# VHH binders against c4kar8: the designs that were tried, part 198

Target 1, 263 residues: c4kar8
Amino acid sequence: MAELSTPSPASPAPLDGGRGDELEKFTLRGARQILQLLQDLITHRGLITAHTGGGHSFMTAVLKVDEERGRVVLDPSPDPQANRRALAAPRLTCVTQLDGIRIQFPLVGLGEGQDKGRPALFAPLPAEMLRLQRREFYRLQVPLAHELSCLLKAEDLARKPVEVSARVIDIGAGGVAVVVPTGAAEFVIGGTLPACRLALPDGEPIELDLEVRNLNRQTQRNGTEQLRVGLRFAALPRAADTRIQRYIFKTERALNAKARGGL
Below, E stands for the ipSAE of ESMFold2; O stands for the ipSAE of OpenDDE; V2 stands for 0.75 times the mean of E and O plus 0.25 times the DockQ between their complexes.

## First folded at step 13 (VHH)

Design bb4 (framework vhh_7pa5_2; at its last look DockQ between E and O 0.22; V2 from the best seeds 0.00; counts 0 for: pae E 3.6 > 2, placed apart)
Fold by ESMFold2, look of step 13:
Structure bb4 (fold): chain B 263 residues (1-263), chain A 125 residues (1-125)
Amino acid sequence: as target 1 above (263 residues)
Amino acid sequence: QVQLVESGGGMVQPGGSLRLSCAASGFTFSSYAMSWVRRAPGKGPEWVSTISGSGGDTSYADSVKGRFTISRDNAKNTLYLQMNSLKPEDTALYYCAKESDFWGDDVYDSPFDYWGQGTQVTVSS
């Protein structure tokens, strides 16, 4: 086994805004909802990871919400460099979880000051907070060795029925992303592909209806073109949902065990 | 339902030792890395130490290296922190924290999804 040290909670992460449309239905914008969620973080002593950009982060906690002044008050880091980065950053992206629900919110206009004679960080209340149930947002990157496939019942350019076996590259509670050779079929965003078959390792393929959500043409490293098709599950039977969740859970556990250096 | 219960805190003089324990339930303990995080008076949370699910890999904050030892007993679902050569700056509320489930391509990591109520360690002369 390659030498592996256990991770620090301050692990770097790149900034990414690529999931905006997927996130909107999980976004809280009501002032009362935001205040209540921040108060819940205080009550549960939430351990918050604050990302300052450039792969830097530090741990913090919400000390209080000052409703009269419209401010949230945060603990400063014991690391002065982390505090300087936070104050210099155009935004601070705060991430935490409560009972397995991921909470994420931006803070802008962060300043330093005192709260009851102790150093503190201050910001206006966030205008929005994300509240993400793991099941609703998570996408498992399918290990190549699993060779998961989905048989698509689509149409060619002449609107004739075709069946295309597509490799599944990611899977979540609400859908899959697949790749097909360009020209294998014609896909229309919003179109429905009835009676497709998703092949999981643990039994018979699942028959399900799919809705096309996005299309991305890609050129592979060898010059070959392929099409990435984002597909949403429609009218998913409970048994199918259970099998998909079980696959995701088992694969996540296997991937987590490898990342931690154990089984 | 995940539950983490810390114990073993108390008051000690500088140079003394304490052993913290964290009893874990509601998840497969050996499958997850575990951490100790502390919150000193007037300061934000500070990561202290992490141990892999198997126990084979450990890491420590610079401020505690050589003085603290993290360990786990996977048969008893218990995490430990042996704290030696304690200093007044080690005074804090110490939390046991569970590594978050894997998020795949999530850019903004949240390394922990559950933590306990904490156990108080006070080092005073």
Scores: ipSAE 0.337, ipTM 0.764, lowest interface PAE 3.6, mean pLDDT 82
Fold by OpenDDE, look of step 13:
Structure bb4 (fold): chain B 263 residues (1-263), chain A 125 residues (1-125)
Amino acid sequence: as target 1 above (263 residues)
Amino acid sequence: QVQLVESGGGMVQPGGSLRLSCAASGFTFSSYAMSWVRRAPGKGPEWVSTISGSGGDTSYADSVKGRFTISRDNAKNTLYLQMNSLKPEDTALYYCAKESDFWGDDVYDSPFDYWGQGTQVTVSS
């Protein structure tokens, strides 16, 4: 009777954040840490976006952590189709935030069942959770009133050089996210945009090279289409870095002061 | 620190009305779209409504269209949800959520970056 060696559950694929070794520092793999973080998500009633692939996602939440069975229990989507997609997906990529810290974790082996007589989704505990704590990964959401812009030197479909003025929606030490008009330019992930100009409120624009790291065409709930481009600072002079950091700090302080009624 | 505090929930009979409020702090309120999300027992979070930072644009889930109205007072940093003609199916914990403008180099995104603890709405005869 050949003991069918139950194939060791394939280690869940690592979080593909495109940052390779840099993300390792922020990846939790300890069982206790993972459990704690999941518990924190429960305590804070975390809204989790579960990505099923193909551009599809649904909102969920952690209902409970079953340590004895080594599984996490999630709310199912109110959309049956989303649940079907989730169950069919080889992997869920779950994204959420706690206290402004981005949390990302994969779930593999999703199943459906009932918890206390209610429909629920079940998955083995994640093998790893990404928690971005460092300021270098922090993105300040830029107030609209600041009107930060980035002049992008890009190419159109015909590979003709074009300049696109893009609104900066968030900024960090490592890069910016921008919104560009649809059809204004063609972007390629991994591509470099040389000699772009980031406009800050405190002075002359900063010339810098940008690397396209992410592209997302999103239809807003209001029906408007926006292209969001994630851009990494490919080469940032020290002086520029200082200015960016100063801006972020100043802005955060101002926002906090205003929130406290001080402004 | 960003804070969102929901209020106005309670128990109401079918056909009744409630007005939810969300007090926002720690960010430039008018610069961000805000949303209501609800979580019913045994169901995952469901988007209810969104309003643009300026308040000029609104959107609603089909399930609440014509019954719910989202609004905001930017001077007061407050988000509102007027709920009319309430149904038992509207029973849920209602969250105020700040829409995320975060778009780093990650492939995956979350529509919200902050939310409150929620306020309970119960529609029951």
Scores: ipSAE 0.728, ipTM 0.897, lowest interface PAE 0.7, mean pLDDT 85
ESMFold2 (binder alone), look of step 13: mean pLDDT 80; pTM 0.795

Design bb5 (framework vhh_7pa5_2; at its last look DockQ between E and O 0.18; V2 from the best seeds 0.00; counts 0 for: pae E 6.0 > 2, grease 24.4 > 24.2, placed apart)
Fold by ESMFold2, look of step 13:
Structure bb5 (fold): chain B 263 residues (1-263), chain A 125 residues (1-125)
Amino acid sequence: as target 1 above (263 residues)
Amino acid sequence: QVQLVESGGGMVQPGGSLRLSCAASGFTFSSYAMSWVRRAPGKGPEWVSTISGSGGDTSYADSVKGRFTISRDNAKNTLYLQMNSLKPEDTALYYCAKESDFWADDIYDSPFDYWGQGTQVTVSS
């Protein structure tokens, strides 16, 4: 149970403000939409992992939504200490899934009580819920040992073609992030880089078109400046998508096995 | 589409035995750890047992050690739970659950991404 709940460092952080824009299109804030999604979790008997912070979590489920009082009712844990941590936590981060859609929502103001004579946990309805296609958003941090690279067919300041070999630092179903030296090429948000080549550890490089989604300058400890370029796959052949997904899956399992003590 | 279908539940007297099955489809079964989770009336979900994708590593909640045995047949895409020496406290809806595909450092994890509708086990005289 503990091995499956929190394979990351003991004090994982919620998403930072830089990722907030990426998540906005997946965020529900309407009361009606939130009520319906919670009801769907009840109907499907959703298994929810509630994170209390400090690397602790427990399993729960939504028993009901009390619309009159504006609150959600949860199963208490069979473990009394998990319930104490939940009641002491300033926030629970609840995570579950319905039909391949990751659902995440905060609960604040958790209290204990009874529902129809049985112990229960209560909280006000969440102000927002994420309904996230995890595959589209998830980004694997590429291990340095894999030395993934992407050959970018870009333009210089004079709009002349240049080829830049860029190191891939993260990869997801929808794109990659790479680093290049500042000034190696000109990138504009919304611009398309046709016929780039992504080199995965096995097989031939993948030819694909990339769209520039973000640019972020970074300064290394030695003072050199790099540009982090977020690139979306503009149109991805199914065979290439399969190879990318397989790479992500195999690497993620290897990293998770190391986090679980090499299991 | 991932589907997990539990079966084998029923009513049994204390001290009796049942064998639960979970038929899996829509994913490469042997690549994932699988778990049994149970939910008794009035109580939240409780992890029961986990088995590795190969079947070589198993683990159990203290409440069921020595009485329950998890196993899998990867050729048949089927997960099993042999339950012996059943007690009234084992009365619950039992789900099989699939280990989640993806983890991220900047997103809290979810140990399961799919589970079945469950099969009811009732232990009473």
Scores: ipSAE 0.098, ipTM 0.620, lowest interface PAE 6.0, mean pLDDT 80
Fold by OpenDDE, look of step 13:
Structure bb5 (fold): chain B 263 residues (1-263), chain A 125 residues (1-125)
Amino acid sequence: as target 1 above (263 residues)
Amino acid sequence: QVQLVESGGGMVQPGGSLRLSCAASGFTFSSYAMSWVRRAPGKGPEWVSTISGSGGDTSYADSVKGRFTISRDNAKNTLYLQMNSLKPEDTALYYCAKESDFWADDIYDSPFDYWGQGTQVTVSS
């Protein structure tokens, strides 16, 4: 009787898309912790974005946690196509927030069925959940006196290359928010701006690739329109990262000192 | 702390109207797009409508176009959803949702980072 060695369930792929070591301290792997967090999502009626890959996602929510069966029950999408994609996906990446904490977890082995006579999606409990406090995504508001700028290499409406000098309004470890004049360039969310230049006070500009993450048109009090662009550091050299972190740290300290009356 | 508090839900007959409100606090309200999302029993969350920070741009799900109107009063930090010609299929818990932080350093994001507890809308004869 050859003991069919049940293939050890392949360890779910890490959540971190390449930030492995840094995110480990924020990753929950304890069964009890995971269950509690899922229960909290239920209690708070968490809106979850489930990514199925290929740029597709749908909104869901945790309906219940079935501890006995070791599974999580999710709301299906009202879009049948989204459900088909979800079921076909080898992995769902679920993203949400709870009390200002970003939560991310993978689900593998999604199936469909019914819960109490209603359509539902089922998956084994996640093996890990990532919790990132808001402070981990801290954005330093750039003091006006620092006048940080980012030279954006973009395209205009005619797809002609243009360079736009944008004021940096906030900066974090992961990216910058900038303000650009309306009509200066065309931006597409998800688009990459290559070989941009971030100017810091401490030296030569940093050359880096930026990914457009968000666009927000703002009308100023004076009636002028400005475009706020959220940019992620797509490819940041280690030396550049160090400089950025140093700037943030130094600036924060200075601001805090000033706030305390020390400057 | 960001807070979103929905109100204005209730029971209404088919063809009736309701106006939902969402009181926002803890962030610069006018800087963010706001959305309504609804969750019906047995159905996952469904996007209903979005309005830009300035209020100049609006979008609607096909299921509510022509019947629902999203608006906002930035001076009052309040989001609204006027719902007319209500149908039984509009029965759901309606959430006010804040646009996510302007940027993230993660590949995977969510369109919303905060939402309220919701207000129940029931359309029944």
Scores: ipSAE 0.810, ipTM 0.926, lowest interface PAE 0.6, mean pLDDT 86
ESMFold2 (binder alone), look of step 13: mean pLDDT 80; pTM 0.792

Design bb6 (framework vhh_7pa5_2; at its last look DockQ between E and O 0.31; V2 from the best seeds 0.00; counts 0 for: pae E 3.0 > 2)
Fold by OpenDDE, look of step 13:
Parts: structure tokens; C-alpha cells; sequence
Structure bb6 (fold): chain B 263 residues (1-263), chain A 125 residues (1-125)
């Protein structure tokens, strides 16, 4: 009787293969921590985007955590096609936020069934959950009124140097996200944009090198097309870092003060 | 701290109307697009409508188009959803959600970064 060695469940693919070492410190793998975070998502009625691959996603929420069975119960999509894609996907990448902190976790082994007579999706508990808490990964959403911009030195399709003024939509200690006009330039993930200029309200623009980390072409719900570019500070002088941090801090305080009726 | 507080939900008969409100605080309200999302029992969250920060652009799910109207008062930091010709299928918990501008180096996105606790809308005869 050959003991069919049940193949050890393949270690779930890392949440982000490219950031493995840097994100490890922000990755929860403890069962208790994972359960707590999932419970927090339930308590806060977390809106979760589940990515099924191929550019497809659907909105879901955690209905409950079944500790006895070691599974998470999710709302199915109201779109049957999305559910089919989800069930066919080898992995769901779930993304959400709590209190402005990004949470990401994989689910594998998705199944469908019923919970208390209602349609539901079931998956084993995630083996890991990414929670970005540190300032290095915190992104301040830039108020439009601040008009932060970044002059990008890029290339067009013909590899001609172009300068593109991009609106900064979020900023952190590690980089910025910008909105770029469609067709203004060509970007390559991993590419470096040298001698760019980040404009802050407090003085002269900061010259810095930026690395393209992400590109997202999205059609907004309103029908407008937008290119978002995630940029990492490749080389940031200490003085510049201080200015950026000061801006973030000042802005956060101002926003909070306004929220409290102080402004 | 960002806060979104929904109100205006209740029970209404089919064909009736409700007006939802969402009070926003903790951020520059006019700088962000806002959305309504609803969650019905046994159904996952469903996008309902979005309005741009300026209020100049709006979008609706097909299921609510022509019946619902999203609007905002930036001076009051308030988002609204006027719901007319309500149907039993509109029964759900309605969330006010802030559109996310968060864009890290992750390829996976979440459309919202903040939402309220929701207000219950029940359409029943």
C-alpha cells in the first residue's frame, strides 16, 4: 500500500515576488494575527477587491471566519461570470484598506456553497496577510488644492526626450503616484527617470531620480481614461527627504484639524 | 481621521423614494471622487454610482440608471444619493465610499480606501 504522499500544499506564492525581502516585515503569518485581521475586516464591513487575474476583479466582503473548519467565507459577486472566474482562478488576490492601511492577502482553493441558506464563497484561511503600517509605505493622498506636480523626464514612442508635468495624487517617504496625460510619454516598469522635479508648496522643486514601479491604465467609472504611474524615489537627498516628510506631516495635521472643525 | 457617516436609510414601499446622505470628514472632500456601494444579503458589494470631486462627472450602474442621482455639496462635505422608483431589488446596506488615490508599486488596486458603516435601505410592500 504505497502511502500516496499527499503533495505538501505548495507554499502560497508570495504576495509580491518582487518585494519579498522588504515586505516580509509587514507580512502577518501568525494564525492569531490573521484571524484578528479578518475579524477586523468583518467588523469594519471591509470592501474587498478580489483579483482573479487577467485584469478581472470583483468586489466582495468577508462574511465570517470559520475557525473550526479553517476557512473564510466571502460574499459572492452579483455577477455570475465573476464568480465563475473566481472559482476557476488558481488564486485570488484580495486587496482592501483599513484606516488607510493597505491590506492584501491571497486566497487559494476557492469553492462555492451556502452559508445559512445564502450563496457564499469559501476558501481556506490565508497563509499570510500583508499589512503596510510603516511610514515608508504610507501614502498621503494629496489634496487637489495643493497642486503637487512632478515634472517627469521621459521619452515618447520615438524615444525623443519629453518633459511631462504629472499631478501627484499620493506621496510617501518612498515615492509618489502620479497621473500622466494619456500619450504624453512612454514608461517602462523598472526604468529610471533621471533628474525629475517634484514641486512642493514650501519652496523650489526637488530634483530627484525616479524609478517606474507600476503602470495602470484605467478607464474611470465616469468614462475618462487615466494613466497612473507609481514612482519610487531612486535617489533622494537627505534634505529632500526631510522636506517631503515635513510636507506629509503638515498636510496630515491640516487635514485632521479641518476635520475637527479647526480650520 | 477620515470619517464617513451615512444616513437617510429606511423602509419604503416599491415605487417610493429615499435620499441618502454621507457626511465626510478628515480629508479634503472636494479633492476626491466619491461613490455609493450597496451590499445585499447573499450578494457581494455592488457599485452603484460615482461622482467626481468637482461634481461635474457622474456615473451609474445600469441597474440604477435613470432612477438614482448622485450629488455632492462640497461646502458641506456631504455626498447624496437620491433614489427614486425604488424596487425590492434595491434593498441593501448602502455605503458611502471614498475613491482611493492610493497607488503603490502593487499591480493590484482597491477602488476605495474609506467607507462608512452604511445605512440600511429596505424596499418592501
Amino acid sequence: as target 1 above (263 residues)
Amino acid sequence: QVQLVESGGGMVQPGGSLRLSCAASGFTFSSYAMSWVRRAPGKGPEWVSTISGSGGETSYADSVKGRFTISRDNAKNTLYLQMNSLKPEDTALYYCAKESDFWGDDIYDSPFDYWGQGTQVTVSS
Scores: ipSAE 0.808, ipTM 0.927, lowest interface PAE 0.6, mean pLDDT 86
Fold by ESMFold2, look of step 13:
Structure bb6 (fold): chain B 263 residues (1-263), chain A 125 residues (1-125)
Amino acid sequence: as target 1 above (263 residues)
Amino acid sequence: QVQLVESGGGMVQPGGSLRLSCAASGFTFSSYAMSWVRRAPGKGPEWVSTISGSGGETSYADSVKGRFTISRDNAKNTLYLQMNSLKPEDTALYYCAKESDFWGDDIYDSPFDYWGQGTQVTVSS
């Protein structure tokens, strides 16, 4: 069957809303598949972040699956306020990762009770679970010869604009890591760097917003100090995402071909 | 393959001390914040402490402030937790957890992407 598709305008949107078709291929709906995935979370002691809305969340874990009653049993939070928010929420959105694969599922109808004499939270089994095997967990180590760079639009200590050309040392679907000389700019974890420019070999630089996720001071092989900055892509346009994916794929293919020839 | 292996747990009397270690491999250790999380029987997971990739920033849950000290040795890819003045309430399975590097478009983030099997700490007479 022929599928009609048209280009969509670039715009910020809720991450899951308006893209249900794109995620459908990663969505599990079979009861057996759902039960097995929940059992895997139990076996691997999965740490789950349960989002209760309004920017609130708490950590939990699946204790067991009650197949006969069609329920999942969760740890309550040590924080009583988190438990109250969870019980009041119309929906929990549970998020975790298993072997680098994102797992997401909704729980509706959460209640409290006892499991073997201990407090526990109960909910009907989810009707669907997202098991996302996306490439964003892969981080390509950028070959030095590519000299890939990102122009950062940051601020100095006096909050004055400064532009810093940073070398990209790794790149993935969700972000980049760059290095800059110590003191070139002030970076704050959680801060946003708007309108940065990522230079890829296949065209004009990509304009994108970046969020600082981590900072680490490093000594280069020649003994000089530099700062490693972990940066997340914010609201990445589809065209930019496509170009980044193509760079990663092409570079990985080229590196694998050299490894084969070196065997 | 990302691997996190905790060790150093054991049984200790109240008021005692233990030092936990977490050996990390399969990723650039110094690039990520690391955390300790604990899970007691009948209780949900509880965040204990976090240290930045550089080691320059640390934070602690109120329940352990002044008693526990997080540290890391980036040359040895090892995370530590020094636990002093231990109480029965500290009895738990202690996990080492890696900061997530997932930066997708999702509105729901998970702060951790990998954790170890944990090491048991038991504080009892």
Scores: ipSAE 0.402, ipTM 0.790, lowest interface PAE 3.0, mean pLDDT 81
ESMFold2 (binder alone), look of step 13: mean pLDDT 80; pTM 0.796

Design bb7 (framework vhh_7pa5_2; at its last look DockQ between E and O 0.22; V2 from the best seeds 0.00; counts 0 for: pae E 2.9 > 2, unsure alone 64.5 < 65, placed apart)
Fold by OpenDDE, look of step 13:
Structure bb7 (fold): chain B 263 residues (1-263), chain A 125 residues (1-125)
Amino acid sequence: as target 1 above (263 residues)
Amino acid sequence: QVQLVESGGGMVQPGGSLRLSCAASGFTFSSYAMSWVRRAPGKGPEWVSTISGSGGDTHYADSVKGRFTISRDNAKNTLYLQMNSLKPEDTALYYCAKESDFWGDDIYDSPFDYWGQGTQVTVSS
């Protein structure tokens, strides 16, 4: 009777296939740490976005951590279709935040059942949880005095190329939020703006590609309408990344010093 | 630090009304769309309504359309949800949520990056 060696459950695919080495320092693999973090999510009533693949996701929350059975209990979606997709998915990618820290973890082996007579989803405890702190997720509000600007290469309504000088409102390792005058250009979420120029105080502008991620129209107190655009760094050279990080660090330090009455 | 604090929840009879408030701090409130999300027992979080940063655009779930009104006062950094014609099915913990601005290197997005602890709404005879 050949003991069918139950294939060792394939190590869950890395949370981020492309940056595995860089993210390792932010990845929790300890059972105790994982349990604690899940418990924290319960305590803080964390809203979790569970991605099922194919561009589909639903909101859930951790209902319970069952340490004895080594499983996490999740709220099901109010949408039956979302639950079907979740159960059919080979992997859920769960994304949330706690205290401004991005948390990401995979769940595999999802099943449905009941917890205390209520519908619930069940999965084995995640093997790893990613916690992305300031470097990857933090956005610095740009002081008005710094006058950061970004020259956007965009198109107008007629699809004519235009250059728009936009004020940077906030900046992080992953991108910038800018304000542009209404009607200055047309932006499409998911669209790429090539060869833009981010102006930092420490030297020459950084040339970079930007992806439009968010659009928000705002009315100023004076009645003027402005467009806020969230932009992701689509391609950032390492040297540029270093400069941006340095700027953020220095600025944050300065702001904190000022807040403490030191300046 | 970003903070969202919900208030205004309570117990109400079917057909009654409540007004929820969310006090926001730690970010430029007017620059972000804001949403209400609710979580009922035995059900995962459900999106309820969204309002643009300027307040010019509003969106509602079909389940609340015509009954709920989302609004905001940017001068007060406050989000509101007027709930009329309440039903037992509206019983839930209601969260104020800040819509995410952008994700840098993230493969997976999340509609919200901050939310409060919620305020309980109970509709019962």
Scores: ipSAE 0.802, ipTM 0.924, lowest interface PAE 0.6, mean pLDDT 86
Fold by ESMFold2, look of step 13:
Structure bb7 (fold): chain B 263 residues (1-263), chain A 125 residues (1-125)
Amino acid sequence: as target 1 above (263 residues)
Amino acid sequence: QVQLVESGGGMVQPGGSLRLSCAASGFTFSSYAMSWVRRAPGKGPEWVSTISGSGGDTHYADSVKGRFTISRDNAKNTLYLQMNSLKPEDTALYYCAKESDFWGDDIYDSPFDYWGQGTQVTVSS
């Protein structure tokens, strides 16, 4: 079994449909850039998690890049069931990190065969690869004591405008996740919430447009239902980005100092 | 800044023992679970063992249970793998890997964010 003992969270998001526009500026499409990045993964012995859908994944590595045939060659899993799931999947979503850089790429048309007499998995070279610096993918878990909130301008069940003050539970360069009571407002994936206000400790709230990316219902300890809403920044002025990054940096520093006994 | 350096590999006969070490720096070692992953000839990476940040919770792949023991010394920032009753099938490059610090919040995650260059273990007569 290639997975860690603790099961991974389920449910993949579509790269093209769910995050495509937001992530376009981090997407490599040049053939030479893709080949160089894959070669770097080979050189550094990159450990790749290949997601097959349905909450399943397995570990793999790039064995080589076959430029003449335009394909990438992967090690098969030692687990035969993982290989069967990979070959049955319409695509793999491959994720790894290299020196603090998150790398994500799809492989389609996966086949099984032999490479110089050894079992291998084959796929055409990906047409694109995401290359994300830590700040582009990292999500800080917001300490409760900070009381970070976001004022959402949404609609209630009766389609009337409503303002909802939502607690921010994580924050990154590209968005926030918030929680609201179930029924406080109607949210739809892909919907835009204009002129919301994100309250950071260091100044006036930031006015920004948010796009709803995911919705997850959850039950609190006392049995009440709440809604976790994943929100993407639709456009983020440079000054706002700087304030968000500064908040994340200062908070990480403070949490690390606390963990080291207040150094 | 994060650095993981494996050592202690070598050549040993079947039934023998080796102890692997992984020196860690550049992060708060005791805050993260650590794992050993191996890559055998002709096969892809295989998870071997994981130990919690405190050291109190350990897990093993079925193929190594009862033969391998993972441990850590948080005062020395060092991870260990004691390998007993070694078999030719244990021949592999062994990597020390750090648990990702954004685990559990991503749709597509990578459970490891850093690993070393590995140390070679060869079991042959």
Scores: ipSAE 0.413, ipTM 0.790, lowest interface PAE 2.9, mean pLDDT 82
ESMFold2 (binder alone), look of step 13: mean pLDDT 79; pTM 0.786

